VHH binders against q9y6x5. Designs and how they scored, part 70

Target 1, 379 residues: q9y6x5
Amino acid sequence: LPPKLLLVSFDGFRADYLKNYEFPHLQNFIKEGVLVEHVKNVFITKTFPNHYSIVTGLYEESHGIVANSMYDAVTKKHFSDSNDKDPFWWNEAVPIWVTNQLQENRSSAAAMWPGTDVPIHDTISSYFMNYNSSVSFEERLNNITMWLNNSNPPVTFATLYWEEPDASGHKYGPEDKENMSRVLKKIDDLIGDLVQRLKMLGLWENLNVIITSDHGMTQCSQDRLINLDSCIDHSYYTLIDLSPVAAILPKINRTEVYNKLKNCSPHMNVYLKEDIPNRFYYQHNDRIQPIILVADEGWTIVLNESSQKLGDHGYDNSLPSMHPFLAAHGPAFHKGYKHSTINIVDIYPMMCHILGLKPHPNNGTFGHTKCLLVDQWCI
Short names: E, the ipSAE of ESMFold2; O, the ipSAE of OpenDDE; V2, 0.75 times the mean of E and O plus 0.25 times the DockQ between their complexes.

## First folded at step 3 (VHH)

Design i24 (framework vhh_5j56_2)
Fold by ESMFold2-Fast, scan of step 3:
Structure i24 (fold): chain B 379 residues (1-379), chain A 127 residues (1-127)
Amino acid sequence: as target 1 above (379 residues)
Amino acid sequence: QVQLVESGGGLVQPGGSLRLSCVASGFTFSGSDWYAIGWFRQAPGKEREGLSSISGSSGGSTSYSDSVKGRFTISRDNAKNTVYLQMNSLKPEDTAVYYCAAGEYIRGSSYFTYDYWGQGTQVTVSS
């Protein structure tokens, strides 16, 4: 009886893919639900930051996952690309599954959403899978649906994460229509499997389902490289993150490092931390480094070498190529409604409303999502 | 199928250096940005410890545990499909079996799962 919500992410699903490729299963889902054509994500437009913004309603400077590679100057900790599950990185915010478990004595379930295999404020998702890229969509779906039907206290919030089309977007680039068509057709088939499984189990009519993504993808090229080694010697700085947003920790005077970088390429902007544009909401956190380099769309920052990436993301969040979409279906949502744009931080307070939870303070605006919901009036 | 073979272990005196090699087959470093190669170690009676990783087609992202940072360096030779661990200033506490491991697709360069493992190479630091 309590409201239930399944939040599904297909990593790197650019909004414009919906208009350039055929998605019969997704279109059937949308026909009887709602579509937000563009979701304006947070800066930087990377996987971990945006997945955490979806479930906290916070900008990256506020929730603390400011990049996929991070250094904290106060504690001297590095966010590792190994099996790093240190709660320290995630404890600056309270994600919705923690709120769900603590406010309502309800359970949460997770198939590999970033952060769900980490105890955050001493609370881990009631049911979860440790991250493993080799686990099929089918197995993730089987576990989630089993937990939704067979748990006490009841699972009321569930998440499901899938790595595509991000992996193929990087490998082939979003302009490779032949390869991207194949990848996106497979994703549409997985959406069909999802809907069919929920119908078979009697969940479909009473479950709210959100399908969304964290960011888009833009085309990269060997003709659009910024060689950082041509600007500055490695002895002057520690590199915390490289591309397309480089995070620079100076080993010498910050002004000297800045002066070596500031005029090196016409295709990147070099910012002292205090000069980062206010519209990015990317300044007020110790994990944001003293100098940030922001490459122009489609440009890759390299260290005296080529890049194999034909697609990338992380760029300015005002770029439509960086935007995902949001589709939703269920008793909370209107049928056949299209909305133009919301902010990615708006998803959290909307989900809290659907689940009857009091949101933690957040950067989202509930009014932006009112038109999607049956129990609300548009203004 | 992915296969990994470690070599370069042996006996060394405290303060000495060793270079470990990990040769991969069944995939290529230069052809895939989605493979991470990591070095791990395990001493008798202790848990397996992650030491260092390298990811991306060009070795774009590297990481090190605090116990080895500044002493160990990970690198790769794409032409030889080999990852190296250069170990300097070795201590008796570095005595362990060293393993290389490979995984596919690093979602955020963190929480990466290593699916393929080598058989290990013994490193002993003593006089």
Scores: ipSAE 0.019, ipTM 0.267, lowest interface PAE 5.7, mean pLDDT 87

Design i25 (framework vhh_5j56_2)
Fold by ESMFold2-Fast, scan of step 3:
Structure i25 (fold): chain B 379 residues (1-379), chain A 127 residues (1-127)
Amino acid sequence: as target 1 above (379 residues)
Amino acid sequence: QVQLVESGGGLVQPGGSLRLSCVASGFTFSRSDYYAIGWFRQAPGKEREGLSSISGSSGGSTSYSDSVKGRFTISRDNAKNTVYLQMNSLKPEDTAVYYCAAGEYIRGSSYFTYDYWGQGTQVTVSS
């Protein structure tokens, strides 16, 4: 029987929440599985880019989902943060569900993971749900478990996405102990429901389950705003993305726009595209705009308006506040093993190994995840 | 079809109190934090200001802007699909049209998108 894998994402689950709050169900999952305490995500530390990096093993400049809002100057297409379904945006990489379906003729199933409701290289997940935030976790779980248990060819790769704790992290900020405690307890209960459902259906013992996230969350404040309108007039540029990484498309000479922005705020770095730090791996794609502004942690870029958000992400991927975690359980994984750090791009080649798939060329390093796996030497 | 209807505005003297109501139809006040109802205000010639929000979940989470914290209280009645804003110690500076708005979280957004708006109710604080 081919190995099976369920990949679960709780959007915006900051790694250090595990140390600051009680997670009895998640801790039971971890005690019989593995925990990676920090996952270093890709820059920019946003939902769509990092979810696509998990399933492709590629930096954003390589897979083409470089932000939640993008513009391609060659084709004049705009990708909105409203979940654009144009395959154009997704076709620069091959996600694992496509590879899974094309190798060995296996099936894939998806409940709301970014990109799974889009045909990519003319291949869409065998079973999927169109994105709808109103659909409960229970309904997503019911569909995934039904497909895992009742499909031919068998579903060997399944994904499950949930919007919390990201939504509440934005609204209340990660330092709001009362509200975050309530939200995180609810997530832990959902993890308990997931494990119980898999046990009741006889799936638990033979299914590999990964629980992870795309990024963390940092505290924002109305005292930490950068007003772009105080530095440059709107007539000089087109704004492609705003905060905390602003993507600027100049309407005049690029150097003139750069000069107006470079001293705008001590809490923002302004980069010409070719000067973006190499460590970000955020240069080699036409969807990365000619000027990129990067706000310091906790600072929000605005256009002559107040911001009500108390939490945000998108910041420098070296920041621990931007890091998610990874927990896993199943026949492929050791029991009771803790690992300090992996790169988010390392998840893809690990998953390909578990499923027996040949990975597409990627930026991950299989060696970084070897210690998690029972069939590998930890070197 | 989502619809929001505000009521409870009017003329009040400085130091007085008003309770605004927002009745939602076309959706149930969700037991998920994916739905939130917020109160906003806008005075003539000024930008719209967010004041307070409450989530749709049982025991719902609340937030307040600094300008109204301690003076305004948001609450809900899920059985009536209604959200209230209790406004105490009103000041002339609180004079504005008050709006309620309903929003939901969409993956990849930095906020609940407040896509559904009421018509507004006028609050005037004057002698």
Scores: ipSAE 0.154, ipTM 0.570, lowest interface PAE 3.4, mean pLDDT 89

Design i26 (framework vhh_5j56_2)
Fold by ESMFold2-Fast, scan of step 3:
Structure i26 (fold): chain B 379 residues (1-379), chain A 127 residues (1-127)
Amino acid sequence: as target 1 above (379 residues)
Amino acid sequence: QVQLVESGGGLVQPGGSLRLSCVASGFTFSYRDYYAIGWFRQAPGKEREGLSSISGSSGGSTSYSDSVKGRFTISRDNAKNTVYLQMNSLKPEDTAVYYCAAGEYIRGSSYFTYDYWGQGTQVTVSS
């Protein structure tokens, strides 16, 4: 039987939550599997970019999903809810489900992972659900497990995406222990449901399962706002993305816009595109705008208004608050092994190895994940 | 002050139809291209459920939950600054308070990026 892999994402699951809250079901999963305590994600630390980095092994400048809101000056297309299914945005990389379908004559299945409802290089996930936040975790799980058992060619790669704890992290902030405790307990119960469902269907012993996330969450406040309208008038630029990384398209001279912004707030850095720090790997793509503003951790950029968000992400990827974790269980993985840190781009070549796929050129390093795998030597 | 006001709720028998209206004040649907308007409901003892959304200033994209797909239709009238939810083939399980909300539409946005909420309108489906 071919190897099978289910990749599960709980959006916005900050690694530090594992130390501050109890997760009995996740702990049972880890006890007989592996845990990577910190995953260093890519910049910017947002949902669409990092989910696409997990399945391509590429930095955002290389795979082309550089933000949750994007603009291409040549085609004049905007990436938004109306354009997120346009293959144009996704075609700068080849995600693992496409490779799985083309190299091995196997099927892929997807419950709402970003990009899976889009034909990429003329290939769409064999089974998929169109994104809809209103669909329950149980319905997503029912579809995934049905497809894992009832497919020809067999489903060997499946993905499952869930919006929590990101939604509640934004609403309550990660430091609201009462509300976050309730939310995280529900997620742990969903992990218990997942494991139970796979066991009842006879899938558990032969399926590799990865549970991970795209980013963390940091506390925001009404006392930490940067009013962009106090820096520059709306007539001078088009706003492509706002907070905490603002993407600015000048309507006048770029240097004039830059000069109006560069000293406006001590709590944001203003970069001309060519001056963006090399460590971000966030420069070499036409979808990255001529001027980028990066707010300091916990600061929110606003347009002469308040923000109701008590938590946010998108900040510098060196911040531990932005880091998720990775847990895994299955025949490919050791049991009871703990690892400190990997890069989020390392997940892709590891998954290719598990599935027997030849990876496309990528920014991950297979050596960083070797110690997790039973068929690899690790000292 | 941004405000959303729902209307059109009431009592209807199974198989019947209702049209809900959401009137926005304090901003227009053309004010911010990245804003979305959504319909949500909450029944007693259940969490808030997103049903449908419409985004953009000039027609935008629409989405529907599987529980209402094919029965409910979202539409907009930009001149009246109003969003509608046409509800057909109503079932007893559709009984809930229905809310209109406006905010930035991003993945998972239904209750963390919707900044403006209406007071709700009661829909009761009973024979």
Scores: ipSAE 0.014, ipTM 0.267, lowest interface PAE 7.8, mean pLDDT 87

Design i27 (framework vhh_5j56_2)
Fold by ESMFold2-Fast, scan of step 3:
Structure i27 (fold): chain B 379 residues (1-379), chain A 127 residues (1-127)
Amino acid sequence: as target 1 above (379 residues)
Amino acid sequence: QVQLVESGGGLVQPGGSLRLSCVASGFTFSGSDYYAIGWFRQAPGKEREGLSSISGSSGGETSYSDSVKGRFTISRDNAKNTVYLQMNSLKPEDTAVYYCAAGEYIRGSSYFTYDYWGQGTQVTVSS
């Protein structure tokens, strides 16, 4: 009986929401499974980069999805949400669904996980849904469970992506307890629906399920804006990405642009590419621009305009506000075990182990997750 | 292909009222929480500011900036694919070009990133 794994992401689920709100369905899931309280994500703490790190086990500089907006200086290509389906952007790594299909001659299924609607190394997920934010969680779940229960070759790896609580975190900010309470209660109910559906279909006892997220969320304010137009004239550079990590492509001498920016605001750090802190693992890729600006937590970089965002992410990955959690249940996992911290890149080799796959070279450390697994020695 | 057309601007004295309309094509409001229309304004020499938004779900969830809360009301007519901004108790500082913008939540972007903009309608509050 081949092992099966369903990987579920709730975008922007900040780890400390678990301590500040009640999640009866998620707590029942954890009681018979495992909880990792903090997952240290990769820099920058954005959706596309971190979702790809989960499924490749690589830092952004290695897998090539270095931001949600990118420019490749060698090919002159631009990446945005409107052209995220060009395989060029995704082909610097091999995600787990590709490995699953090629090594084990088994199927993969996907409901909207970033990259799953793109052929990567000429391999697309066996079953997938093209990204469409209007498709309900229920419809995504119905497709995933249908594919898990009725496929040949069998679906052994499945992914399910949901946009909340990220969308509401941006709209209301994470400190809006009334609105966030409502949103998080709805997410907990969706987790209850997921478990009930898997039980009803006879999948629950033999399926490994991971519930995780890509990043957290921090509170923003109109009182915490950095106006780049007050620092430097638009004619000196091309802006590749804005906030909270600005990617600057100089139109003039790089040193001159750097000098105009470096002391402009006490609430951002300005780095030449080679001076980006080693701890970020954000330097060795042509898609990382010559100058990077990193705003302090809760500060928004703008171009002579206000920001409607009451919450944002992308900040320093050492910040607890940027960290998601990981919960898991199934035959591979201990019951009632709590673990403090893993790195987001550690998820990939753990998933490969559960599925019996040989991982591609990666930045994760299997030892960090072995205490979660019943077939490993932790003492 | 999304297009937005604003109307209803004009001259009004302080304390007066105006109703702005935004007609959308290529975009429907009914039934989706992931679509929104927002109202923005920009006065000469000032930054563009967001004022209000309404989502597509079931009557629409609304939001307001502090500068207009209690004075402005956003509403929609799904049959006409039109969003309205009812502006009451207008002040001279409300003088600006008013824009409607349409957006949707797309993974990798913020909620209701506004990609489609109308051309604007002038509102002038003076005697």
Scores: ipSAE 0.050, ipTM 0.441, lowest interface PAE 5.1, mean pLDDT 89

Design i28 (framework vhh_5j56_2; at its last look DockQ between E and O 0.72; V2 from the best seeds 0.00; counts 0 for: pae E 5.2 > 2, unsure alone 64.8 < 65)
Fold by ESMFold2, look of step 5:
Structure i28 (fold): chain B 379 residues (1-379), chain A 127 residues (1-127)
Amino acid sequence: as target 1 above (379 residues)
Amino acid sequence: QVQLVESGGGLVQPGGSLRLSCVASGFTFSGSDYYAIGWFRQAPGKEREGLSSISGSSGGYTSYSDSVKGRFTISRDNAKNTVYLQMNSLKPEDTAVYYCAAGEYIRGSSYFTYDYWGQGTQVTVSS
């Protein structure tokens, strides 16, 4: 039977937190496994797009989850972080749990990874929890381990999602050492609990575990606001998403809307869709609006809103502050190996290899991750 | 239906102290890391500014803006579903209408925002 894999995400875990804070449990996990110090994620560096990129190996333009807020003009459908269940949005790709459980005698399990409570291609994760942020990490872990140990057909692929340190990163900002050290200490304790639970249940030696994240976090402040209403009357466009990448659907000639916006702030880049830099791989999907506004790191686009963000993400994916890490442990992985960087889309073909699945067409490169794996030739 | 009611404002001399209260109803503050109550203020002709916040978690994570850190302290009483702002060493620049606000985090949100607001309480620091 193919090996089992548990994919864990701690949302908003910036790669350099590993260097700037103490993680005794995570460091022990890394010591007995592998570390990728920086994972270059996909633009835009938001939660739903990057979680789907991990499990599909696709850029956002290719898998269709291009933001946390989207609009389709033909169907008049809206997608948001609180309105995410329509399969229409997810069906442009096949995530790994669907491919996995369609194999003979395999199941998939999920504790709140984005998309796992949606019937994608009429297939929902074999075991799953409906998203509910009030459910504790302990309860999520208990369900996942129960399913890994007790299911028939066996669960061979499982996911576990946790909202921290993203939630606290937004609230306090990543530079608030006092609050972030407490938050990160709690997360390290949860990682310790995860490992200890797997050991006590007899899963640890034969389960492959990936601990990663979707993006990092940058510091914001009241001194770094871009007031969009100061530059353009809102009657000229429909706002699909606001910050730090605004998605603008013009109501009038788009060149006129562009011209009104292009000099709005020196801290914001304004792109016509065809002019979005090729390195973003963020152009070829109808859900990407005709004009996008990309704020500089740490700047917030607002509409006279008084709400203050202390931390945010979604910025240019070349920014180190937007990059997560990846750590892994299990029979498929080397012990004590450190790797500099991979692309987030590379995780998918690696996971498919571990599970013995044929990957769907994707943007990842298996060669970028093969040195992490014991069964690969890597000199 | 979430409601927030501020109280404890008034007139105080420079260097003095006030304690503001924010009583919540329709909102159970304790027990979730994903709820917070914050204090804000707005002086005439100025933008509303955030001062302090406290999470609903058992750890009660707090934050403070630079303008009030060291002078203001946020706290809570879970039995009364109430959040307090203890304001010490008050200055004339602290004169404003003070608001409490509550919000919750949702997975995938690109920011944590405060969606429920009180009516405000006036604080005046004057000799």
Scores: ipSAE 0.075, ipTM 0.507, lowest interface PAE 5.2, mean pLDDT 90
Fold by OpenDDE, second read of step 4:
Structure i28 (fold): chain B 379 residues (1-379), chain A 127 residues (1-127)
Amino acid sequence: as target 1 above (379 residues)
Amino acid sequence: QVQLVESGGGLVQPGGSLRLSCVASGFTFSGSDYYAIGWFRQAPGKEREGLSSISGSSGGYTSYSDSVKGRFTISRDNAKNTVYLQMNSLKPEDTAVYYCAAGEYIRGSSYFTYDYWGQGTQVTVSS
């Protein structure tokens, strides 16, 4: 039988939550599998970009999902969290579920992973759920496990997405121990439900399961705001994305806009597109706007509006607060092994290896995950 | 179609209590953590301030601003599709128009989007 892989994402699960909170079910999962303590994600550290990086192995400039909000000046199209269904945005890369499904005697399934309810390269997952935040984890899990167990051709790759702890992280801030403890307990319980469901269906021993996340969360405050309106008139630019990385489309001369913003705050770096640091791999795409603003950790870029967020993400991807974790269990993985760090783009070639798929060109390094795999030599 | 209606405001002496109600119609927020009702207030000459929020889930995740923590309590009645704000130990600085708002978290968003707002109810704390 072909290998099977379930990829699960809990949005916004900061890596150090594992150290600061209790996760009995997740710890059991880890104990019987592997843990990568820190995953360095891609810049910007946002939901859609990083989820697409996981399944493509590409930096954002390469796969074309460069933010949760995008604008294409040529087509005049907009991308947003509420407008993500146009294949135009996704077709600059080939996600793993498409690759998998195009193989003989294989199919893919998805429960609300970004991009999975969109035909990409004229291919949509054989089984998928349209995104609906109102749908419970249980229902998503039930569908995924049903498809994994009873599909023809067999589902060999599946994705499962859940919006927490990101939503609560934004609302409460990651340092709110009282609220976040409840939220994270619920997450752990969901992991328990996942494991129990798989065991009940007889899938646990043969299914490879990866539990990961796209980014972390940093504490924000009303005392750490950068008001752009204090620096530049809003008529001089269009805001494509706001915080903590603002994408600026000038309506006047770019240099003039830049000059008005460059000294707006000591807690914000302003880059012309061509001057974006190379380490971000965030330059070579037309969807990246002419000017980007990057707030320091914990600072929020605002207009003349009050921010209600106590937590946020999207900051420099080198910041530990932005890093998620990766845990995995199944025939392909060792038991009781912990690894320090990998890059988020490394997940793709690993998944391809597990599934026996030829990976598309990607930015991942298979060598970084070899120690996690039983069939590889770990030096 | 969606409407929020606040009630329960009025004049109260310092140290007194009020209970605000927010009745939602055309919007069902129960059953999901990704729906929330929040209470806000705006005093004259000041910006709108978030006070408290409660999720639609059975667990009812709640949050409070520091300014009201320990004094205000948010609760909900799903059967009535109503959210309450119990305000105790009221102070003159609590004088404001109080608003309730309903919102939803959307995948990839940075926060609950409060798209629906009530008309507000005046709360005046004065001796």
Scores: ipSAE 0.098, ipTM 0.559, lowest interface PAE 2.3, mean pLDDT 93
Fold by ESMFold2-Fast, scan of step 3:
Structure i28 (fold): chain B 379 residues (1-379), chain A 127 residues (1-127)
Amino acid sequence: as target 1 above (379 residues)
Amino acid sequence: QVQLVESGGGLVQPGGSLRLSCVASGFTFSGSDYYAIGWFRQAPGKEREGLSSISGSSGGYTSYSDSVKGRFTISRDNAKNTVYLQMNSLKPEDTAVYYCAAGEYIRGSSYFTYDYWGQGTQVTVSS
């Protein structure tokens, strides 16, 4: 029987929530598994880019999902959270579920992980749910566990996505202890439900389960706004993405637009594409616009309006507030092991190893995850 | 189709109390953690103001604007698919049309969008 892996994402689960709140079900999961305390995600620290980096092992400039809002000047196509189903956007990389289906006669299953309801290189997840945020965690879990037990060829790779705590993090901000306490307790209860369901179905002891996230969350405020309209008129550029990383497509000379924006705010860095710091690995893709604005942590870029958003992400990936965690349990993993930090791109080659798949060329380093695995030495 | 119907408005004296109700149809609170119900108000010549919201499972996650915190309480009855706004210690400046609105969160967005609105109910606080 081939090894099986379930990859679970709780969107926006900031790593230090584990230190500030109690998670009895997650702690029981970790006690007999592994914990990576910080996962250094890719820039920009947004949902679609980081979810695709987890399953491809690539930086955003390499896999092509470079933001939650994108524009292609040649085809005139737009990408957004409500317009994400065109395969054009996803075809610059091969996600693990496609590799799983093509290298061996195996099936994949998906409950709403970004990209899984899109045919990528003419291959869609064998079993999937079309994205619908109103579908309960229980229904997503019921479908995934049914497919794991009742599929031919066997489902060996499955994904499960949940929108919290990102939704509440944006709405209330991570410093709202009362609301965050309730949402995080609900997530812990869902983890308990997941473990209980897998035990009831006889899956728990033979299934590898990874629980992770794409990014963290930082507190925003009406006192920390950057108004672009104070510096530049809308007639000089097309806005592709706004906050906290603005993507600017100039309608006039690029240098003129840059000069109008350069001194707009002390709380924002303005980059010509070729001047974007190398450490971001955010330069070598046509979907990255000619001018990129990067707000300082907790600052929101606006167009002459207030913002009701109390939390946000997308900021510099060196910020601990932007980091998620990774926990895992199963026959491939040590029991009771804690690790400090890995890169989010390291998850892909680790998962390929667990499943016995040959990884596509990627930016991850298998050596960084060796100490998590029973069949490997830390050296 | 999502529909919202408000009730419970009226004329009240300063220091009085009112309980507004919002009956929702087209979705169920127990089946969705991503529908947020918010209470908003708009007085003549003023911007629409967000007051309170409730989202999540049976207990809800709640928020309040500073102008109403401590005086207003939002709650819901999942069996009746109804959201309530209990308004205490009412002031003349609370005079406005009160709206309930329903919104949803989707992956990759940074906010709840309130695309479904009730007809509004008038609250008048008169000394």
Scores: ipSAE 0.542, ipTM 0.809, lowest interface PAE 1.1, mean pLDDT 91
ESMFold2 (binder alone), look of step 5: mean pLDDT 79; pTM 0.804
OpenDDE, look of step 5: ipSAE 0.056; ipTM 0.519

